VH-VL binders against Protein-tyrosine-phosphatase MKP1 (MKP1). Designs and how they scored, part 15

Target 1, 143 residues: Protein-tyrosine-phosphatase MKP1 (MKP1), of Arabidopsis thaliana (Mouse-ear cress) (q9c5s1r149to291)
Amino acid sequence: ECSKVADHIYVGGDAVAKDKSILKNNGITHILNCVGFICPEYFKSDFCYRSLWLQDSPSEDITSILYDVFDYFEDVREQSGRIFVHCCQGVSRSTSLVIAYLMWREGQSFDDAFQYVKSARGIADPNMGFACQLLQCQKRVHA
Key: E = the ipSAE of ESMFold2; O = the ipSAE of ESMFold2 at other seeds; V2 = 0.75 times the mean of E and O plus 0.25 times the DockQ between their complexes.

## First folded at step 4 (VH-VL)

Design v44 (from u4 with heavy chain D31R P101L Y106F, light chain A50Y; framework fv_unasnemab; at its last look DockQ between E and O 0.77; V2 from the best seeds 0.00; counts 0 for: pae O 8.3 > 2)
Fold by ESMFold2, look of step 7:
Structure v44 (fold): chain C 143 residues (1-143), chain A 121 residues (1-121), chain B 107 residues (1-107)
Amino acid sequence: as target 1 above (143 residues)
Amino acid sequence: EVQLVESGGGLVQPGRSLRLSCTASGFTFSRAWMDWVRQAPGKGLEWVAEIRSKANSYATYYAESVKGRFTISRDDSKSIVYLQMNSLRTEDTALYYCARLFYGDFYMDVWGKGTTVTVSS
Amino acid sequence: DIQMTQSPSSVSASVGDRVTITCRASQSVSSYLNWYQQKPGKAPKLLIYYASNLQSGVPSRFSGSGSGTDFTLTISSLQPEDFASYFCQQGYSTPLTFGGGTKVEME
């Protein structure tokens, strides 16, 4: 359930988020918790945490936070760290942020970034609102 | 170029207090996690305390042997980390090192030369 | 707390010898095991991090191996400057803990 999507990016759900041995065995150094209302920072002394409060709803606006998320991913990459990005099941919220990052970092289209993430984590399935938002901001993200 | 310099050690009586300082240079201090490690004469290394960066709300952690007696703090504007040691005991006698912690793998890649604390009546 | 047991406590060796130092954790630390060298009167110096990664500027005669609970530091051909104490340290869980040290001394 802990899916490696890129050299520094891992994705999963709450079950992995609360299992220190899985996190440490995958070399995780940083955690992006997309669901701070639901999941606490389980191991705050052992990892560097950042929490977001996203609902898995088509009406949730993720575009306003994307560049802050990208900066965090880049900080982790530049420090040779590994970030675990999670929500409850690791299906929509966490995968949407990773897809957006690949669009920005690698210059990929939404479809190519989604396929890349889905090949690493087969259950990846951004909700329709998140998918539409990423498609709409595709030009701005690449600029 | 990266340097840590400890100061404030000395000879003190049991039950007294002492404050150690560690001045950092050559790196972005405000993003670093900083630790104190001590070494009793002729003995091994013992982790004492850690303070994290502003991004982590300056969270602090302590070894059980010093919790409640020692307080770690920092001043990012001066690039200094402090260790306030209260209710000192003879078993606190040691060379106290300041170290920079790499939070990814929790190793200490930069160490100062240490400052000696002797607690004796 | 994770206890780190280091052995031997000392070893007598000659220049050119292969020296192996072991470190055992009371519970799995995955690969979060670091090694430090401390020469007399000096601060510790990082040698190996994450079980097997050589720190920049450390000679290639040093190597680390292991995972879980059992780890080794190996010096393939001891040099005069390698007579020192060596410490392991787990980075898996706070509080961070060190092994008791191994003194490598000239026979």
Scores: ipSAE 0.027, ipTM 0.674, lowest interface PAE 8.1, mean pLDDT 90
Fold by ESMFold2-Fast, scan of step 4:
Structure v44 (fold): chain C 143 residues (1-143), chain A 121 residues (1-121), chain B 107 residues (1-107)
Amino acid sequence: as target 1 above (143 residues)
Amino acid sequence: EVQLVESGGGLVQPGRSLRLSCTASGFTFSRAWMDWVRQAPGKGLEWVAEIRSKANSYATYYAESVKGRFTISRDDSKSIVYLQMNSLRTEDTALYYCARLFYGDFYMDVWGKGTTVTVSS
Amino acid sequence: DIQMTQSPSSVSASVGDRVTITCRASQSVSSYLNWYQQKPGKAPKLLIYYASNLQSGVPSRFSGSGSGTDFTLTISSLQPEDFASYFCQQGYSTPLTFGGGTKVEME
């Protein structure tokens, strides 16, 4: 399933990342691959790729990469592009980055951003460590 | 006015080299993807090479027929895209167009007038 | 590589005629099909992008349709300035590939 979460952001798993037809039919121009060690950049010449090496583990540090990811999302938006963000299942890693972006851009709380993403993609479920990190980011921004 | 102007074409012997230039004006060149497309006399269009923007790490792509012989590059400070053509063959004889590519739908919306390359003995 | 087969190679027509040009891809290109017009001695000009979207400044008598493998460019009422060559181009997969062209000639 390829889920439209925001005007320029789509989320899915490896099954969608391997399917050029689904990606092209959704007007995808850019791909953020959250699992570079597991999934290659399948269609490198046909899309703009950025790859990350994130483990779906509560101990993985996502806060250190958030602003780089936000810059990438903003660059895609400014170019009138559409970005597909994926991990293996499109449940935790990819959704966590998109939730963080909505918190930053819209000034939403974690709960509000998470519910927004979940309304577009029912299986969205950040692991506990990612959720805690995003809650900490929320506190720092408001402090 | 949005414009592309090619230069550098000419008559050259097989095995020699030639460098084409394309000067852009009227748009933010540094953000644009630039392509070279050629047309042999009386024939159709053939895509040759592409160079993407800095945001895309200046990624380059080539048609199989020219891979290893041609190099596309750009100078954003001068708004110029180049095509370095090495080991030229008679089959490379064509009018060479510079074009701006829109990455979303992969269409070319701005074209130069072209520069002629003739490879013969 | 995706092969683009364009037909006819040439067509003779008169002003006021309806002209249709077809383009077939060797595999699905979804809607990533663009059309260009080229007049003798001139550079190609974008007419239609993403199968059916008319480029700004292009007369409404031009229209595009199709998806997947089969596409059509239609000129509803041919004008004197429309005698030219027309090329389709797929933007689905690199390398970008063009059809062989259709020359629209005066009858």
Scores: ipSAE 0.550, ipTM 0.843, lowest interface PAE 1.8, mean pLDDT 91
Fold by ESMFold2 at other seeds, look of step 7:
Structure v44 (fold): chain C 143 residues (1-143), chain A 121 residues (1-121), chain B 107 residues (1-107)
Amino acid sequence: as target 1 above (143 residues)
Amino acid sequence: EVQLVESGGGLVQPGRSLRLSCTASGFTFSRAWMDWVRQAPGKGLEWVAEIRSKANSYATYYAESVKGRFTISRDDSKSIVYLQMNSLRTEDTALYYCARLFYGDFYMDVWGKGTTVTVSS
Amino acid sequence: DIQMTQSPSSVSASVGDRVTITCRASQSVSSYLNWYQQKPGKAPKLLIYYASNLQSGVPSRFSGSGSGTDFTLTISSLQPEDFASYFCQQGYSTPLTFGGGTKVEME
């Protein structure tokens, strides 16, 4: 399932990431692959890729990369692109980064941003470590 | 005004090399994807090569007909894209266009006037 | 690679005529089909992108339609400046490929 969360942001899992027709039919121009260790860049010549190597673990530190991720999302928006953000199942890693972006750009609390993403993608469920990190870093993200 | 100006074309013998340049102005060159397209005399258009932005690690792609012989590169500080053409063949004879590619839908919205390459014994 | 086939290869027409040019892809390209105009001695100029979107500054007499494998460019009332060659190009898959072109000539 390729879930539209914002005008320029779509979220999903590996099943969508490896299906060029679904990506093209949704107007995807950019791909953020959160799991570069597991999922390859399936269509390097057809999309603009950025890969991260995140584990779905409460001990994985996502706050250190947030500004780089926000800058990439903004670059896509400024170029009128559409970014597909994925991990393996589109549940924790990819949704956590999108939640953080909405907190930063829209000034939403973690809870409000999470509910917004969950309304667009019902299986969204950041692991407890990611949720805790975003809650503790709300002031930095909102600033 | 968005502008692309190609240069470096000429008459060369088979097996020789040429380097084409394309100077860009009027847009943020460092974020743009840039392509070369060629047109043999009286013929249609053929995509040749593409170089992407710094954000894409300057990834390059080539048509099979030129792979291994041509190299696309860029200098963002000078807003120039290059096409190094080695081991030229008579079938490389064409007018070479520089174009800006829109990566959303893969269309070329800005074209240069082209530079002519003639490969003849 | 995706082969693009244009027809006709040339059209003889008069000012005011309706001109239709077709483009067929060897496999589905969704709506990733672009049209270019090339006047003699000039660089190609983008007319239509994503099958039907008119590029800024292009006259409304130009229109595009189609999806999948079959696409059409229509000039509703040919003007003197429209005598040119027209090329389709798929943007679905690298390598990007162009149709062979359609030359619109004065009768």
Scores: ipSAE 0.026, ipTM 0.693, lowest interface PAE 8.3, mean pLDDT 90
ESMFold2, look of step 5: ipSAE 0.016; ipTM 0.678
ESMFold2 (binder alone), look of step 5: mean pLDDT 95; pTM 0.957
ESMFold2 at other seeds, look of step 5: ipSAE 0.017; ipTM 0.675
ESMFold2 (binder alone), look of step 7: mean pLDDT 95; pTM 0.956

Design v45 (from u4 with heavy chain E50R Y106D, light chain L96Y; framework fv_unasnemab)
Fold by ESMFold2-Fast, scan of step 4:
Structure v45 (fold): chain C 143 residues (1-143), chain A 121 residues (1-121), chain B 107 residues (1-107)
Amino acid sequence: as target 1 above (143 residues)
Amino acid sequence: EVQLVESGGGLVQPGRSLRLSCTASGFTFSDAWMDWVRQAPGKGLEWVARIRSKANSYATYYAESVKGRFTISRDDSKSIVYLQMNSLRTEDTALYYCARPFYGDDYMDVWGKGTTVTVSS
Amino acid sequence: DIQMTQSPSSVSASVGDRVTITCRASQSVSSYLNWYQQKPGKAPKLLIYAASNLQSGVPSRFSGSGSGTDFTLTISSLQPEDFASYFCQQGYSTPYTFGGGTKVEME
């Protein structure tokens, strides 16, 4: 299941990350691997990779990497590329980064961005700690 | 109409450098990925390097045997791809082909005639 | 790296013969397996891509089959112009690796 969230952003899990045909059929040029300690960069000569080492744990600090991730998404967009963002199942880690990006870029609330992503990918479900961190980011900006 | 022409080969001593060029014509070079593939005398084919297009940030990839010694680059304004070969070894002796890979199946659909590199004293 | 083992290394055949060449990958390459023909003094020419797709302009006597780790190239009725070397190549992942080649020689 490779879900299109925006013109240049796609989300999935390891099953899609291992499927070169699905990735190429969707025009993917860049891959953000959220689970570098679990999944290798399967097709390094076919795609441009950036790997992160995010644990799907409420105690993981996702806030500290958000602007680096946003910068990468914007770089891909500026190059007319398409990025595939993945973790193990495409449920929490990868979807949390995309939700954060939509909040930042489109000025959406967490709830609006989450519902938008969930409408494109029904299994999207950020863990409690990630959801809390994104809600705190929203609260500080609009406080 | 579609054509690749390699040049720059020659006889060179071990430890020296040599730069190969490949001039493309008949297609939109700036959108294409480009490969270098070599063939030692009487031996099989060995993929050497790849450079992708601007859409892929000009990403480069190398065979382990040449990594750190060879550099692939391109000049889209001139429709040329280069292979800079440093610290040459006798085992680098080969006919060097320029080839255009096809995205999806990674087959090479267009090849040049090749340029010969001989590394010997 | 994915190792490609090609067999036989050479085969002697006559015009009209059916020739089969096999290629085995050390790990699955799905259907990303390509076949090339090379005549003496010439650059390789693409024959088959993605295991079974015939390249435009290539005669229908050439066919490819297989998936995963085991692949075959078949020439159904050998013609004089088919005496050449043949190479398989995996397009699955870097480094892209070629088989050792099969030389089809006149008996």
Scores: ipSAE 0.006, ipTM 0.594, lowest interface PAE 10.9, mean pLDDT 88

Design v46 (from u4 with heavy chain N56Y S57G F102Y, light chain G91H; framework fv_unasnemab)
Fold by ESMFold2-Fast, scan of step 4:
Structure v46 (fold): chain C 143 residues (1-143), chain A 121 residues (1-121), chain B 107 residues (1-107)
Amino acid sequence: as target 1 above (143 residues)
Amino acid sequence: EVQLVESGGGLVQPGRSLRLSCTASGFTFSDAWMDWVRQAPGKGLEWVAEIRSKAYGYATYYAESVKGRFTISRDDSKSIVYLQMNSLRTEDTALYYCARPYYGDYYMDVWGKGTTVTVSS
Amino acid sequence: DIQMTQSPSSVSASVGDRVTITCRASQSVSSYLNWYQQKPGKAPKLLIYAASNLQSGVPSRFSGSGSGTDFTLTISSLQPEDFASYFCQQHYSTPLTFGGGTKVEME
């Protein structure tokens, strides 16, 4: 249940985040932990970590952190690395950040990016507040 | 010397409450996650509850058998973790251990000696 | 919940014997399995963590192996102080769950 959603991006939940073997077998070099207040950085000596404290709530503001996240994804890509992005279940928080990145990087609409991620990870389902924020972001980017 | 000392156990009637305490020393308590594990007389080990550090929002987790009845909490200024046990049942009779999972990895590297809770009429 | 099945429930052995204890998880726990030793009247003591890593201060006669669903604790040459109960525990997901225990008794 470690899903490859782009050449350098993988998504999963806490179960995969705890499994060093799955992470190593997928060539992961960097981990973006979206739930730093819930999950620790399990393997600090093995991977490069960045942790965020995102609640899976429609009222959480993901827009304010998007460019920092995009910079991190780009840094990993430029290093020929692979990043594992996770939250508790890999359904809303982690998938929302990856959807936003694909919209920004590839110029995709929210719906196209969401369907692309969902084709790689069937359980992907941003909460309604995240979806609304990404649609607002789309209008700004593609205005 | 890293040490955990439990207290607060005793004999209590069904339906009553007890509050267990675990005093920690010899390590930076505020950075540690803390767990309670129990053992019924002559039986195996059962994980009961966990409370994480401030960096993890003091998140709490419970075994299904105690959800809604037990509450784990902590006082970092005193280096104490608590287990508030409400609506006690005879099935809660056990030796209650305080344990420290190592660096969030969930293996318990430090255990106290335990405090005995007997729920009987 | 992940169920941990431990076997045997007890074993009779003599000093110098090789003792093996097995633990089976109801689903894969990868390598997130620990082994504890408990002597009568004492708290459990960590022996092995993450399936095969020997805890500091634990004698080298103890070893752990396995991954996924099947795990083994081995005592290569049983010593008098090794007569005790042994428990496996998964730390793959909450709730944390323990095996039923194996009592190693003197023959």
Scores: ipSAE 0.000, ipTM 0.494, lowest interface PAE 15.7, mean pLDDT 86

Design v47 (from u4 with heavy chain Y107G, light chain Y32W; framework fv_unasnemab; at its last look DockQ between E and O 0.04; V2 from the best seeds 0.00; counts 0 for: pae O 16.0 > 2, placed apart)
Fold by ESMFold2 at other seeds, look of step 5:
Structure v47 (fold): chain C 143 residues (1-143), chain A 121 residues (1-121), chain B 107 residues (1-107)
Amino acid sequence: as target 1 above (143 residues)
Amino acid sequence: EVQLVESGGGLVQPGRSLRLSCTASGFTFSDAWMDWVRQAPGKGLEWVAEIRSKANSYATYYAESVKGRFTISRDDSKSIVYLQMNSLRTEDTALYYCARPFYGDYGMDVWGKGTTVTVSS
Amino acid sequence: DIQMTQSPSSVSASVGDRVTITCRASQSVSSWLNWYQQKPGKAPKLLIYAASNLQSGVPSRFSGSGSGTDFTLTISSLQPEDFASYFCQQGYSTPLTFGGGTKVEME
């Protein structure tokens, strides 16, 4: 399923990423593909893509890319666009980046941003390494 | 440094009320979710209740066995979680632990030593 | 409610034995499965979180595996301090639920 988390942020898995009609029906204009080594940019002529190469591993460092992700989300918001953020199942990698964005943009704690995303997408389940990284970076993100 | 200390347990008759307190220290209490877990003598663990942070509108959740009788609440200014236990039954006899789950119920990494509640006529 | 079925209820074992405890959820809990150790008269201690991650300070002889509905805790070589009760617990959704426990006893 394609889950709306914010006015400009949608989250899902590969099944939605492959479905041009679902993406267009939700008004998607931009795509953040967290799994570029697995999922191609399926509709490169229809949407603006940014691809990342994240593994769903506790040892994967996501904090080093957060600023670039925040800039991309803000660029989409400023253009009145809608971004679809996905990984394979829309569970860990994509939700972790959206949680981080809400922490930064809305000043939320990790726990509150996580619960907000989970209320919008019940299968949201960042791996423990991502969760720990976001909690440890909370003060930096809120700076 | 992180610590939870329960208090308020005791012997009480069925149908009566009792209020437990859990005092927290060593972490940012206002950001944390807080849980109560109980254990009857010689038995396993049973989750009782959870209260979430202010940013989650202090949402509360209860085990079916206590819903409508127990109320979890918190005072962030004092770093205290409460469990108001009304209409107590003999089945509520247990050691009551206060516990802190970390982010999204990934596990309770801090536990108090518990306070004993005995419900007996 | 998500029911957690833990087996066996007890294990008689000797120091050096490999001990395996299983936990089964009535529906998928993804990776939201935790394991606790409890010694008599003491509070539970978080051992493994998110199915397979060791809590800080937990010896590497403990390991967890599984996802979805079926989970396993393994003690590769039992030590004297490992005689205790072990509980699984799902954190996927409220009400949170524990398994019935497994008591690991000296043979």
Scores: ipSAE 0.007, ipTM 0.523, lowest interface PAE 16.0, mean pLDDT 87
Fold by ESMFold2-Fast, scan of step 4:
Structure v47 (fold): chain C 143 residues (1-143), chain A 121 residues (1-121), chain B 107 residues (1-107)
Amino acid sequence: as target 1 above (143 residues)
Amino acid sequence: EVQLVESGGGLVQPGRSLRLSCTASGFTFSDAWMDWVRQAPGKGLEWVAEIRSKANSYATYYAESVKGRFTISRDDSKSIVYLQMNSLRTEDTALYYCARPFYGDYGMDVWGKGTTVTVSS
Amino acid sequence: DIQMTQSPSSVSASVGDRVTITCRASQSVSSWLNWYQQKPGKAPKLLIYAASNLQSGVPSRFSGSGSGTDFTLTISSLQPEDFASYFCQQGYSTPLTFGGGTKVEME
């Protein structure tokens, strides 16, 4: 349900996003809501939110926001905080951003980063457009 | 240099009011949560109040002992957090610290030197 | 409200000793437990945050452990500058609450 994919990154869906106890019990300090047009910032007073409006569509452009997301993840990491990244089901949008971050930070290939995230969260499955974008951006993400 | 400087303390009679101020410098104040923590002479620490950032709707929280009497507020343009203390009691006598928690009360990593409030006679 | 019970209230120790201080929460605070050091006339200093994370600039002889309701602060080899009061504090929910404090004093 709430999957730890790195020391400071957790992934889940709307069910976890609605559950303050699960968020607090996992030490979450920040929430990256990938679906601001669907899910509200449920606990705005308690967590630091950043909301994105990502469609789970192969035509959605995620490459243009990757460095903003990486900056956010790194800022929270530097302060030893923990981010919960979510979309509706925690399958495509949220996992794609985390995969991209691991590619960039660890210098991993898309396949290696994807398998790593999938080992922590079995349902992780970026849509084909996101997968293609991350493969095309391997050079940029490693820069 | 990250620092917090409290002011406004003094000697005051029971039932009266005081406003404490805490001026912050060296960090992005508008993003930070700010707390007041007090310590009675020779006693331990007691958390008093917290005000969160604009991103957290400026949410405010109070210890039960001060609820309804104290009001925490902030002015982000001046980097100041305030504690308005009304209906003061002798039990409110303490050194009042301004402190900055980080990331949802992960810890208070910056503290001022405190300002003394004495409620007497 | 979450009550924090800290023990002992005081401990007499010598330089080089291992000192342990415990803190118990009346209900689970997960890992939202912080430790502070306070010297006479000074403001508290954050030592450990989120149960086990050493604050930058704090000597490695300090360590924190525990989760849920039971927490421990350990000083592995007490130094002269470590004679001070120590406080735990839960950050799980408001109102935030501190333990009663432990005074580490010279034997």
Scores: ipSAE 0.478, ipTM 0.834, lowest interface PAE 2.5, mean pLDDT 90
Fold by ESMFold2, look of step 5:
Formats: sequence, C-alpha cells, structure tokens
Structure v47 (fold): chain C 143 residues (1-143), chain A 121 residues (1-121), chain B 107 residues (1-107)
Amino acid sequence: as target 1 above (143 residues)
Amino acid sequence: EVQLVESGGGLVQPGRSLRLSCTASGFTFSDAWMDWVRQAPGKGLEWVAEIRSKANSYATYYAESVKGRFTISRDDSKSIVYLQMNSLRTEDTALYYCARPFYGDYGMDVWGKGTTVTVSS
Amino acid sequence: DIQMTQSPSSVSASVGDRVTITCRASQSVSSWLNWYQQKPGKAPKLLIYAASNLQSGVPSRFSGSGSGTDFTLTISSLQPEDFASYFCQQGYSTPLTFGGGTKVEME
C-alpha cells in the first residue's frame, strides 16, 4: 500500500501512515497529512509533519494551497528526504496533490501526470472537482 | 565492518568544557542517526542526545538533564559526531558511548567502546 | 518523559534456569521497546528490537514479548555466558529512556 511515485515521493493511506515500520523501511523522513482533523500525526517526534485539512469533495478548493505544497515537496527533495503523502485511502486527495506537483515540475499535462501516478498506484482516482481544478489551472502551473 | 570510536574524554573540573568525538566507519554515515548514551560508574544507562541525518534537517534532541549545556553536531564529510559539553557538573561523570540506532528507532545496533569523562573538583 | 521500570533489580540463578525480566512503561510505547545485554567493562549489545524481534547473531533462547506498557524478556535455559546485566529501552519518543537494569548473577 505504500506506493513509490517519484524518487522522493511516496503515497498511501492511513494504514501505512500509522505503521512506523513501513515508514522507516521506505526511508520516509517527512509526512504530508492531507486529513489533519481525521488522522493525527502518529509519530510526531520521529518525522517532520505538515498537515492539511482537505475534504474529499468536488467543492474543496485545492488550487489555493498548491504552491505551498510544491515548496514543501521541493524542500524535501533538496534535503535528500523522502515524503509520504497520505489521506484516508490514498485515492483522491493525496494523489491529486502529487499529480499537480508532477504537472508543475515535469511540465506534464493533467492526463499524462494522472496516468503516471495511476501506473504507480492503480487506485489513484481524484474526485471530479479536483480533476477539473487541475485541468483549469494547467496553464498557470506550467508558467 | 561497522565501527564507532569515541575520543576526547578526560578529567576536568566542574564548570569547564569538553568536546567528545565519535568517528564512524563501515556504513553510510550520512544516512544514519547518531546518539550519545552515558553510564555513571556502577549505574545504568542514560540516553543523552541524538542528531538525525541531513534528510531529517539534522534535527537534534537532548535529555532534560543536559539541555542547554550540551550540543550534539556532526560532520558528514569526516563521518564524525561531536558532543560539546559545557558547564560540566560532577553528575556528568560517566562513560560516554556513541551509538547508531538501526533505521532510526529499531534499537541501537552499533556501539563504541566509550570514552570516560570524570568531573571532579 | 516516559519512565521505564524494570523488575527484578537482580536475579540469582543457575545454568539451565528459565529467567524472566519485566519492563513497564509509564505510558504506552506501542511495540517500540528494545532489550540490551551488558557485561562488565563492555558496551551494551542489542538483543531484541521492537518488542519481539531477535537481533542477528543472538541465540534463540532469548525471546521478547509484550506491547503497550508491559514487556518481558525471557531466557529459556540460562547459559554461563548469560550472566550479565539487562536493560530495556523505549524507542517510541524522545527523550529515549532506559530501565534501571536487571543483574543476572550466579547463585
């Protein structure tokens, strides 16, 4: 369930987020918790956490936080760290943020970034609102 | 052949300073967390400090008994961990071990032989 | 801070005896508990990590059990080389803490 999407990016659900052994075995150093009021920071003294409070709803606005998330992913990469990005099941919220990052960093279209993430984690399935938001902001994210 | 070698111990008066060094070999030092553990004569083990890897932003942690007086640091290019010990007290008298925790928190699987620090007036 | 309480403080035993050492944490440490052996003049040696996992090269007569607050180290049949001190240590959160130790000595 802990899916490697990029050299520094891993994705999964709450089951992995609360398993210290899996996190350590994958060399995780940082955690992005997309569901801060649902899942606690299970190992606060052992990993660097950043928590977001996202609902898996078409009306949830993710575009307002994208560049803060990109900066965090880049900070982890520059430190040679590995970030575990999670929500409850690792299907919609966490994968949407990773898709957006690949669009920004790699210059990929939404479709290409989505297929890349889905090839690494077959259950990846952003809700329609997130997908629409990423399609609409594609021009701005690419520069 | 994994090895940790401590040095820099000695006899010092209370209030003085001492720097301990731990030289590591046989493993990828830059990926490892490193700890100091001490043992007073005839007593049990006391964890002192930990410094994490570059990937953890070199985060440091200290036992309350040494916080503000001791500083742990590392030089990844030399594979050395340091413990700067300021404002030494007689209670700091101990054998100081350098240790490597396996995968962070899976126990300390490598220990040095220790270096003795004696603080007496 | 999480206090670790070991009992007994010492055990007098003979070769072949079963020896049981208990470690209690002041709050749950999940399974993040380690056991060490230390002989006089030597550095500690890791025996058991994460409550029940035997470190490489440690004889199978050593075993660990427990989770949460109560943990046990068992030596199923004591050997001459097992007369030593034993320490538990929680790895759950900083500051890391050790138990007070248990000395296993010849009766």
Scores: ipSAE 0.006, ipTM 0.538, lowest interface PAE 13.8, mean pLDDT 87
ESMFold2 (binder alone), look of step 5: mean pLDDT 94; pTM 0.953

Design v48 (from u4 with heavy chain D31R A55Y F102Y, light chain G91Y T94Y; framework fv_unasnemab)
Fold by ESMFold2-Fast, scan of step 4:
Structure v48 (fold): chain C 143 residues (1-143), chain A 121 residues (1-121), chain B 107 residues (1-107)
Amino acid sequence: as target 1 above (143 residues)
Amino acid sequence: EVQLVESGGGLVQPGRSLRLSCTASGFTFSRAWMDWVRQAPGKGLEWVAEIRSKYNSYATYYAESVKGRFTISRDDSKSIVYLQMNSLRTEDTALYYCARPYYGDYYMDVWGKGTTVTVSS
Amino acid sequence: DIQMTQSPSSVSASVGDRVTITCRASQSVSSYLNWYQQKPGKAPKLLIYAASNLQSGVPSRFSGSGSGTDFTLTISSLQPEDFASYFCQQYYSYPLTFGGGTKVEME
């Protein structure tokens, strides 16, 4: 239930975040924890952590952190690392950040990036507010 | 700190060419999109050109008034963005700013102080 | 091209005044609109992005509102450092376009 979305990006929920063997078997080196107020950094001595405190609420502002998240994903990629991005279920918060990254990096529309992520992880479903924010980012990415 | 420094402006006759440079520091230049914006004396702002990053295949965009005459380019190894201006017209007289847009919000969060281009006989 | 029209082109105001500047797009730009402040001899500074979001470090007396074609920048209680020119800018589509500017003058 650890879904590979790109060569260096994997998505999941808390169940995978707690399972060191699954993380090691997938070659994970870095973890982006989207729910620092709920989930601790379970294996600090084994992985490099970055934690965010994102509420799964339509009113949460994800656009303000997107560039920092993209820089982190690119830093991990340049180090030949693999990042595991997670929230509680791997449905909304973590998938929204990965969808945004694919839109930015690959020049995809929101719908194309979302369908791509959904094909890798069937339960992916950004909340309405996140979807609206990403649709706003879409206009300029696609020129 | 994040900084942009423009150079290359000057006085040039109509029909001539001039190349502007903008040197960036304090951020990972190769990942950033870069824009040129100009301002004629006593007038408002006019967007001129944009170049995206290598992750976007260095896509370029231009204002209609400069298409075919101006070329935006970049050298990631030196952290410099260029604006090559050919067939200059008196209407191109302006202070030229280098600016970095912030992805996600698409606003220009970092600006240089500008370099002055005067096209006159 | 999307044309951005600002009104007024200039306004005279006193410290403490409420100042409102309007920006109208020739077609809908949704919420893809920014506001910049420019002081004489200085580069523009971002104030508001995506129509209503206040940029970090910008005083709370500045606010933006609107969507579609009609947008407003409001300064609730004008301070001496606010005498400057203000520009709206759409990023809905290329080419990027700015409004003609509004100069807020003392007195």
Scores: ipSAE 0.006, ipTM 0.575, lowest interface PAE 11.6, mean pLDDT 87

